# VHH binders against Uncharacterized protein F14F9.5, part 4

Target 1, 296 residues: Uncharacterized protein F14F9.5, of Caenorhabditis elegans (q9guc9)
Amino acid sequence: TSYSTSNGIRLMTFNIWNSGANVENGQQKIAKHILMVNPDVVALQEVYANVTRNLTLMLGHPWVAVERNHEYPDTAILTRHVLIPNTNLSTSGAVGVKIMLRTGFMIHFWSLHLDYTSYGPYAANNKLVDKLDQIMAGENVGRGPQIYEILNLPMMKKWMEKVEDVPIFIAGDFNGPSHLDWTEQTKKIHGDWVIRWPATKELEEREFSDTFREIYPNVVSDPGITWSTVNKFNPEWNYTIPEPQDRIDFLFYKGPVVPYQILTYSGCEKPQRIPFHSKNDYPSDHFAVFADYTFI

## First folded at step 5 (VHH)

Design y9 (from c14 with G101E S110D; framework vhh_7yz9_2)
Fold by ESMFold2-Fast, scan of step 5:
Structure y9 (fold): chain B 296 residues (1-296), chain A 125 residues (1-125)
Amino acid sequence: as target 1 above (296 residues)
Amino acid sequence: QWQLVESGGGLVQAGGSLRLSCTASGRTFSSYAMGWYRQTAGNEREWVAFIYSGGSTTYADSVKGRFTISRDNAKNTVYLQMNSLKPEDTAVYYCAAEDYELPFSYTDEDAYDYWGQGTPVTVSS
């Protein structure tokens, strides 16, 4: 296990694959791996009703949670610190909140899970379409608008006004790669496409930093794949065609922090591939991602 | 390869009960999530209930407390027990199956891989 420094924080994003339903004792295993990583704050995706209540009971005091304000939350934030009352924000794909750390430092934190439909890498890598605008249609209808919704909330604009004092983090499953990862250098493994994926590009234009790519700027030597731990072949063709492997889980930040470490995580045992996954110790089809930051 | 067959629909009086069944064939049922949707003439399909492979359930607000979804993996069947039926529950009811290998939203009908033909339910006043 690792611990945050006195002047730092550990943040984690973790898609929990149907709330742990695909793996035996999945929710207990989710809680176990959160404790092993020992983060200060966790962005969760694929969160179904009552799951955060179960997880916080398993994690124990002082862990608390906030879920997206919807009948079907999908996104949630767990923390061992203080959730500031009446600062919860919800959009179609995300939940955000203000957190006061035990050190007295404050952060604004978002957990997001963008639309999974019309997954661009399927079309691009398998050459199912021959025009870029066909791939971008899915981005423009679902994933792009969801990022825009977060950035244009009135309260988020107020958080941005204070970003020089209180950092903002946006963490989660984007269901799309980074524009920094689909470049001229990598096009041979991406169906000969160079694609400026809109969701990550919009965050860059608002001056958010991609923590992984900042620490590991070489996309060829350090791809940072987060999907998938268990899906190696595309189920649409009876698992005979390779599943695109991409970095789709991100930790973005803006404000007075400096990242010094980032890792992809799948526990201590290599996960078994589908269909042999049910007894996996690591309960997700995504790698978790965690990063350590110091406050300036 | 998947075939979903609904049964148990029919005419019932307001305040009555009805149990719908959906039987799956062609693949291993126990790993799949199952949902129930309903549709009235001229309207889009409305999500009703969902059950995970592990047995956890969730319900639309309009049916919560009145409807119960359950499954029998040995029979490859999912059930929708409908109690305290109201005339506004009149619809064609569909079952749907979701492949666990992909991220999904259980309230999004486009997320489901397989659909049944539907079974009509009419609730008289």
Scores: ipSAE 0.000, ipTM 0.111, lowest interface PAE 19.2, mean pLDDT 81

